VH-VL binders against Mitochondrial distribution and morphology protein 38 (MDM38). Designs and how they scored, part 32

Target 1, 223 residues: Mitochondrial distribution and morphology protein 38 (MDM38), of Saccharomyces cerevisiae (q08179r182to404)
Amino acid sequence: KLIEIRKKTSEFLHETLEESNLITYNTIENAEKKQKFLNFFRKLYSAKEGKIMTFQHDEISAIAQMFKNDSVLDNLSRPQLAAMSKFMSLRPFGNDNMLRYQIRSKLKDIMNDDKTIDYEGVESLSQEELYQACVSRGMKAYGVSKEDLVDNLKVWLELRLRQKIPSVLMVLSSTFTFGGLPKENYSKAFSPLAEKKETKSKYDDLLDLYYDGILQVLSSIPD
Key: E = the ipSAE of ESMFold2; O = the ipSAE of OpenDDE; V2 = 0.75 times the mean of E and O plus 0.25 times the DockQ between their complexes.

## First folded at step 15 (VH-VL; framework fv_necitumumab)

Design A3 (from Z1 with heavy chain T103Y; at its last look DockQ between E and O 0.88; V2 from the best seeds 0.79)
Fold by OpenDDE, look of step 15:
Structure A3 (fold): chain C 223 residues (1-223), chain A 122 residues (1-122), chain B 107 residues (1-107)
Amino acid sequence: as target 1 above (223 residues)
Amino acid sequence: QVQLQESGPGLVKPSQTLSLTCTVSGGSISSGDYYWSWIRQPPGKGLEWIGYIYYRGSTDYNPSLKSRVTMSVDTSKNQFSLKVNSVTAADTAVYYCARDRIYFKGYAFDYWGQGTLVTVSS
Amino acid sequence: EIVMTQSPATLSLSPGERATLSCRASQSVSDYLNWYQQKPGQAPRLLIYEASKRATGIPARFSGSGSGTDFTLTISSLEPEDFAVYYCQQRSSWPLTFGGGTKAEIK
């Protein structure tokens, strides 16, 4: 039931994200950054048109860093906010502003918690703590081994703290990463530079999956 | 059609400040798609990018001139300006203002002023 | 900064002839290269942007090609009005830089 709910929620988020702008590129004032931003989206659109395009993790990270939690939240529709709230195990209650406030508050809590976890080490957490940490971040946690939870959380921390990907994008991307959404036809167009490093660790696979999720979120930004 | 026109003194003494203004007509400066730029050309030489200003006031300058260059924008007048401090004979050039378009369809200096010659002489 | 080198410095041709102008970048600029035409006493005019895209109002006789470090502007058949100085400009990285120019002159 929970898996089904998450899948449905992921699908819903995917559909609703296509209808909203996450950010206006006019907020980017630096010309070089704007050009990079536009180039990235040109590439995304080409991929949508069926061209095989490869995206590097650093490229995705660079673009993701141009987004701000507040700006993204301000541009989410009610359905998106509601879905995000549900995914974050929040009770969607009230008007859009209330939902935004609740999400923002939760994101702040997660951000603080990330710092703490990073400092103490993910391995120091109990299974229950790991479970709660993953659930709060929109990750699949039920039925997942402790080892996998640790890896998931490590990937989260890498992206959030080292790559400085906004938490709002991370939560949204989790819907694609863990929602088991069939990689529809768009995923074939986004050939992650599978640097087939021969010995991809489970960690690396998760990292790739998360970047794919981020890319999907970014691809949902309307023209 | 968008038009750009440079204005300012054609003669500046050494060590003084060169000041130019570009007036834009036929379009608004207040757009996120454009970076309002200055480019100069010494007599008989090539083109040198000086810098740009965004309509919100953000700037970037050529590192070769950064210490001496200041740009400003007045959206109410649809103008942007260039100041170059401590000028020398090396700053003698035709100065162009140009629109740098940075949007999805392409990147280029698509509109230029006619240019104004500024001579640095004692 | 990225250094742009144009060759030849001067190109002497007759009307009706094909002109080939070269531009080389010190490092890859992808396809972020523009070509400008400048006539005496005039401002530069955009000819080609992003290596191969013709600007509005530019005749079909002008074409751009190349990627990475090597670029070419071709004028298939020179018209009298085409005798001018041509500049390439990279915009892959800041500061933006121009080539030294190629002067197309009448033979």
Scores: ipSAE 0.818, ipTM 0.961, lowest interface PAE 0.5, mean pLDDT 90
Fold by ESMFold2, look of step 15:
Structure A3 (fold): chain C 223 residues (1-223), chain A 122 residues (1-122), chain B 107 residues (1-107)
Amino acid sequence: as target 1 above (223 residues)
Amino acid sequence: QVQLQESGPGLVKPSQTLSLTCTVSGGSISSGDYYWSWIRQPPGKGLEWIGYIYYRGSTDYNPSLKSRVTMSVDTSKNQFSLKVNSVTAADTAVYYCARDRIYFKGYAFDYWGQGTLVTVSS
Amino acid sequence: EIVMTQSPATLSLSPGERATLSCRASQSVSDYLNWYQQKPGQAPRLLIYEASKRATGIPARFSGSGSGTDFTLTISSLEPEDFAVYYCQQRSSWPLTFGGGTKAEIK
């Protein structure tokens, strides 16, 4: 049931993101950052000439860090806020500001919990604690092995705490990772540049997939 | 046509503060595409970027001058200003204000003021 | 900070000749390299941005090339009004920096 709700809300968010301006151009006030932002999107939008454009994880992270949770939430429509709430297992009610408050409050709680989990170690969590941590972050948790839950949460912590990807972008990216859409539906014009490793763990695959999800979210921003 | 014009004293004594104002006409300074910069050129020498101010107040300064430089903007007057504290003879230069256009199709100083010579002398 | 080195310091040529001006960066600046022209008693004027793109109103005889650390400004056939000082300027990294200039003068 949860899986079906998440699939429906993910499909709606994916279909409507290109209509939303997730960042106001004027809010990037530093000139060097403004230029990096523009360089990134010039590269992203030029990917139609038949060459696959690749982006390093650090490059994607730097652009993602320019977004602010409040600014992104302010740019989402009420139907989008409701879909995001349902994806996060929240009950949407009230006006736009109430929905933003509900989402913001949940993201704040998750961030505080992220810091605690990272300090104590993911391995210190019980099976039930792992399950609840993954569910609350919008991850697939039912029918998932303990080892996979650990890897999922480690990817989340890496991106949130070390790469400092804003929480709201993490949730939007999760709709691509766990929202039920197959990977082949992503744009073929760009991808993250995978790390060079002899063998790829599920952790590494999830990390690449999350960065691809972030690219998909960023690619939906209007010019 | 956008025009920039520097104004301020041409002679400043050592240890005093150099103050310049740039007045922008033919266009607004309140745009996300523009960064308002000061650039100086000592007589017979090359160009040195001093820093910029964004219309919302954000600044960045050349590290070589950062401890002595402040900039301000007055959007209601369409002006931005430079102060250089504790000047010495090394600060003698022609001072230019310039518009740095940073937008999707390219990045450059596309409009410059005529420049004003500031001499630091006893 | 990125140091921009221009050569030669002075280029003595006659009208109609081809001018080639060099600019070298101390580290890669990708394509984020601009060229400016400064005539005596005047402010600099944008010629080329993004290494090779002519600014609005700049004659076709001006062209830029290069990427990374080595850049060239070429004036295919010098006109009398082209005798000026030329500066390259990087914008890959802040602080923004200019080269020392190349003076094109009449032989």
Scores: ipSAE 0.709, ipTM 0.920, lowest interface PAE 0.8, mean pLDDT 87
ESMFold2 (binder alone), look of step 15: mean pLDDT 92; pTM 0.942

Design A4 (from Z1 with heavy chain D33Y; at its last look DockQ between E and O 0.03; V2 from the best seeds 0.00; counts 0 for: pae E 14.7 > 2, placed apart)
Fold by ESMFold2, look of step 15:
Structure A4 (fold): chain C 223 residues (1-223), chain A 122 residues (1-122), chain B 107 residues (1-107)
Amino acid sequence: as target 1 above (223 residues)
Amino acid sequence: QVQLQESGPGLVKPSQTLSLTCTVSGGSISSGYYYWSWIRQPPGKGLEWIGYIYYRGSTDYNPSLKSRVTMSVDTSKNQFSLKVNSVTAADTAVYYCARDRITFKGYAFDYWGQGTLVTVSS
Amino acid sequence: EIVMTQSPATLSLSPGERATLSCRASQSVSDYLNWYQQKPGQAPRLLIYEASKRATGIPARFSGSGSGTDFTLTISSLEPEDFAVYYCQQRSSWPLTFGGGTKAEIK
């Protein structure tokens, strides 16, 4: 069953991401970006010492944009690539290069679909289309109301198309939002704009949750 | 409106334990977006951060006080507490509880109690 | 531990004058710097967070600037109620530390 497969693959990825160098300081080409990277990870490392630190969405987005899909995939082991493939509802076959190709191909298909959905409007999708769109992106969809599926997909489109978060990080973040966030060393994301509201919408809460997932992926980078 | 109120003895003998409680009203202590902190101010002097507690129980203390400080939280009473062991005259201060915002409005002590003077004297 | 140094210790000014208060950190604190106002017999009140952002209900005459190690609080035109002690505080790393304060007093 899809739920069981996603739980198993999420757990495996969470346990092993620390072993992968998803990005390294020396591959960052710009001195300003290197300084932003250092400042962010010093703060994040302080949070991992059992202290809770908060991060603005813009701060998280700036760091996430430094990642490249190809570089991340090249640093994943075959078992990790297979787990990611299974999470994305692909059938993992062949060697490492074939697995990377399958994942890249799926991510390209999702991006093209994202552009189409954004142009036509999320509200134009049928219940079944919404379900399939969320499932293909690794979002929890079974037992979820249509209103929540719309909000989930809107969050994905915001992050992917407007905030330009790399597709691979989006999928890895989905493993945390699907399986739940870790209990300890919690780092929290927030939006200054959303916090100006007297009440936060479901969309605002989901956006925070997905940024928290991105923070968890970034927390896997070695010090 | 969120309000914090300190309570506890105003006079403590040297070598005894200083014990204070902060009661939170107008809001819940059970939130992932706040730490709950104690800060003290000796009369006529500046401010010293003592430490924080998160509502799930995790803490961090100023290294200058860590060996003598314990904090606790009681979410059912919407309260958090401070204990300082083995006090001396140097622990005489106004003690403030404060909400440490770790969210949207940035990292800041956005609400403070009115403070309670604790005097350590024979 | 990050030492926060405030200057001057005392600032003697008249109402209507412009006040400039300085705060310097021994190490970079990025933008994680707050300013608090404390009137006699009262608890501190948050004025500025993230170096330059005014807290809710704080008048526009208060402004903050700076980043890294050097920060400034400016009060463009002092009101009688602004004569108080001002503390800067870094929120970048543990332990959290405050400056020694700048007392703004009426001349």
Scores: ipSAE 0.006, ipTM 0.449, lowest interface PAE 14.7, mean pLDDT 83
Fold by OpenDDE, look of step 15:
Structure A4 (fold): chain C 223 residues (1-223), chain A 122 residues (1-122), chain B 107 residues (1-107)
Amino acid sequence: as target 1 above (223 residues)
Amino acid sequence: QVQLQESGPGLVKPSQTLSLTCTVSGGSISSGYYYWSWIRQPPGKGLEWIGYIYYRGSTDYNPSLKSRVTMSVDTSKNQFSLKVNSVTAADTAVYYCARDRITFKGYAFDYWGQGTLVTVSS
Amino acid sequence: EIVMTQSPATLSLSPGERATLSCRASQSVSDYLNWYQQKPGQAPRLLIYEASKRATGIPARFSGSGSGTDFTLTISSLEPEDFAVYYCQQRSSWPLTFGGGTKAEIK
């Protein structure tokens, strides 16, 4: 039942994100940054058109860093806000502003928690703590081994704290990473620069998967 | 049609400040799509990018000139300005203001002023 | 900064002839290269942007090609009004830089 709910919620988010303007590129004042931003999205659009495009993790991170939690939240529709709330295990209640407030509050809590977890170490957490940490971040946690939860949370912390990816994008990307949605036709166009490092660790695979999710979120921005 | 026109003194003494203004007509400076730029050309030489100013006041300058260059924008007058401090004979050039378009359609200096010659001489 | 090198410095041709101008970048600029035409006493005019896209109002006789480090501007058949100086400009990185120019002169 929970898996089905997550799947449905993920599907809904995927469908509705295409309708959202996450950011106006005209808010970028620096010319170089703007050009990089536009180049990225031009490449992304080309990929949507069936061209095989490769994206590097650093490229994705650089673009993701241009987004702000508040700006993204302000541009989400009610259905998207509701879906995001559910994905974060929040009870959607009230008007759009209330939903935004609840999500924002939860994101702040997560951000603070991330710092604490990073300081104490992910491995110091109990299974219950790991479970709650993953659930709050929109990750699949039910039926997942402790080891996998640790890896998932480590990937989260790497992206959030080291790569400085906004938490709102991280939560949204979790829907792609953990929603089990079949990588439709877009996945072929986004060939992750599989640096075939021969011995990809499970951690590296998760990292790649998360970046793919971020790309999918970014690809949902209307032309 | 967008037009740019440079104005300022054609003669500046060494060590003084060169000051130029570009007036934009046929379009508003207050657009997020454009970066208002200065480019100079010494007599008989190539083009050198000086820098740009965004309508909100953000700037970026060529590192070769950064220490001496200041740009400003006046959205109410639809103008932007260039100041170059401590000028020398090497700063003698035709100075162009230009619109730098940065959009999905492409990136280029699509509109230029006619240019104004500034001579640095004692 | 990225150094742009144009060759030849001077190109002497007759009307009706094909002109080929080269521009080389010190490092890859992808397709972020523009070409400008400058006539005596005038401001530069945009000809080609993003290596191969003609600007508005530019005749079909002008074409751009190339990617990475090597670029070419071609004028299929020179008109009298085409004798000018041509500059390439990279937009891959800041500061923005121009080539030294190629002067197309009448033979």
Scores: ipSAE 0.815, ipTM 0.962, lowest interface PAE 0.5, mean pLDDT 90
ESMFold2 (binder alone), look of step 15: mean pLDDT 94; pTM 0.955

Design A5 (from Z1 with light chain N34H; at its last look DockQ between E and O 0.85; V2 from the best seeds 0.77)
Fold by OpenDDE, look of step 15:
Structure A5 (fold): chain C 223 residues (1-223), chain A 122 residues (1-122), chain B 107 residues (1-107)
Amino acid sequence: as target 1 above (223 residues)
Amino acid sequence: QVQLQESGPGLVKPSQTLSLTCTVSGGSISSGDYYWSWIRQPPGKGLEWIGYIYYRGSTDYNPSLKSRVTMSVDTSKNQFSLKVNSVTAADTAVYYCARDRITFKGYAFDYWGQGTLVTVSS
Amino acid sequence: EIVMTQSPATLSLSPGERATLSCRASQSVSDYLHWYQQKPGQAPRLLIYEASKRATGIPARFSGSGSGTDFTLTISSLEPEDFAVYYCQQRSSWPLTFGGGTKAEIK
């Protein structure tokens, strides 16, 4: 039942993200950054049109860093906010502003928690703590081994703290990473330059999946 | 049609400040799609990018001139300006203002002023 | 900064002839290269943007090609009004830089 709910929620978010104006590119004042931003999305749109385009992790990170939590949240629709709340294990109630406030509050808590976890080490957490940490971040946690939970959180911390990807985008990307959405239609167009490193660790695979999720979120930005 | 026109003194003494203004007509400066730029061309030489200003006031300058260059924008007048401090004979050039378009459709200096010659002489 | 090198410095041709102008970048600029035409006493005019796209109002006789470090502007058949100086400009990195120009002159 929980897996089904997550899948449905993920699907819903995916379908509705296309309607969201996540960012106005006019907020980017630096010409180089703006051009980089536009180049990225031009490439993304080309991929949607059936051209095989490859995206590097650094490229995705650079663009993701141009987004702000508040700006993204301010541009999400009510259904998206509600879905995001559910995905974060929040109880959606009230008006749009209340939902935004709840999400912001939770994100702030997660951000603080990330710093703490990073400082103490992910491996120092109990099974229950790992579970709660993953759940709060929209990750699949039920039925997942402790080892996998640790890896998931490590990937999260890498992206959030080292790559400085906004937490809103991370949570949204988790819907694609863990929601079991069939990679069918977008997978052909976005060949992650999987550096065929022969011996990809489970960690590396998770990292790749997360970046793919981020890319999918970014691809949902309307033209 | 968008038009740009440079204005300012054609003669500046050494060590003084060169001041130019570009007036934009046929379109608003207050657009996120454009970066308002200055480019100069010494007599008989090539083109040198000086810098740009965004309508919100953000600037970027060529590192070769950064220490001496200041740009400003007046959205109410639909104008942007260039100041070059401590000028020398090397700053003698035709100065162009141009619109730098940065959109999904493409990037380029799509509109130019006619240019104004500024001579640095004692 | 990226250095743009144009060759030849001067191109002497007759009307009706094909002109080929080269522009080389010191490092890859992808397709972020533009061509401008400048006639005597006039401002530069955009001809080609992003290596191969013709600007509005530019005749079909003008074409651009290339990617990375090597670019070419071709004028299939020179008209009298085409004798001018041509500049390439890279837009891959800041500061923006121009080539030294190629002067197309009448033979």
Scores: ipSAE 0.826, ipTM 0.962, lowest interface PAE 0.5, mean pLDDT 90
Fold by ESMFold2, look of step 15:
Structure A5 (fold): chain C 223 residues (1-223), chain A 122 residues (1-122), chain B 107 residues (1-107)
Amino acid sequence: as target 1 above (223 residues)
Amino acid sequence: QVQLQESGPGLVKPSQTLSLTCTVSGGSISSGDYYWSWIRQPPGKGLEWIGYIYYRGSTDYNPSLKSRVTMSVDTSKNQFSLKVNSVTAADTAVYYCARDRITFKGYAFDYWGQGTLVTVSS
Amino acid sequence: EIVMTQSPATLSLSPGERATLSCRASQSVSDYLHWYQQKPGQAPRLLIYEASKRATGIPARFSGSGSGTDFTLTISSLEPEDFAVYYCQQRSSWPLTFGGGTKAEIK
């Protein structure tokens, strides 16, 4: 049941994100940051035109950090907020402001839990605790091994706590990774360090996958 | 058509503060597309970027001058200003104001003032 | 801070000759390199942006090339009005920096 709800809400969000202005780059006051933002999106636009472009994890992180949770939430429509709430296992009710508050409250709870898990160590969690942590963050957890749940949660902690990717972008990225990425991608995220390893770990593959999800969210933003 | 015009005293004594104003006409200073810059050129020398101000007040200054420079903007008068404290003969230059356009279409200093010579001497 | 080095400092040529001006960056600026022309007593004027793109109204005899650290401005056949000082400018990182200039002069 949960899986079906998440698939439907993910599909709706994917279809409608292009219609939303998740960030207004004219509000970037620092000239160097604005130019870096525009450089990234000019490159991304080239990839949408069928050119194969690669993006480093660092450049994706730098752009993602320019997003603010409140700004993104303020630019989502009522149906989009409802879909996001359902994806997060929340019961949507009330007006737009109530939906935004519900989402913010859930993200705050997850952030506090992230800090606790990071302090105690992901490996200290039981399988039930791992399951609940992954489910609450929008990850596929049913039928997933404990080792895979650990790797998924470690990627989340890396992106959220160390790379400081905004929580709202993490959830939106989960909608792409939960249901899998399209087969015909015209752009790819990569890390030169991860590509140099003799054997890529499952963690490194998951990290690449999540950055590809973030890139998909960013590619949905209109020109 | 957008025009920029520098104004201020042409002679400043050492240790005093150099003050210049750039008046923008034919367009609004209050736009997210533009950053309002000062650039100077000592006589017979090259160009040095001093810094910029955004119409909402955000600034960034060349580290070589940061401790001595301040910029301000007055959107009601469509003007932005430069102050350089504790000037010496090394601050003698032609001072240009310029509009820096930063948009998806491209980035460039697209309009410049005619420049004003400021001489620092006793 | 990215240092821009232009060469030669002075280029003495006759009208009709081909001029080649060099600009080198201390680190890669990708293609975020602009060329400006400054005639005596005037403010600089944009000639070339993003290494190779001519600004509006700039004659076809002006062309730019290069990427990364090494850039060239070429004037295919000099006209009398082209004798001026030329500056390259990077905008890959702040502070924005200009080269020292190349003066194109007659003879």
Scores: ipSAE 0.662, ipTM 0.892, lowest interface PAE 0.8, mean pLDDT 85
ESMFold2 (binder alone), look of step 15: mean pLDDT 91; pTM 0.933

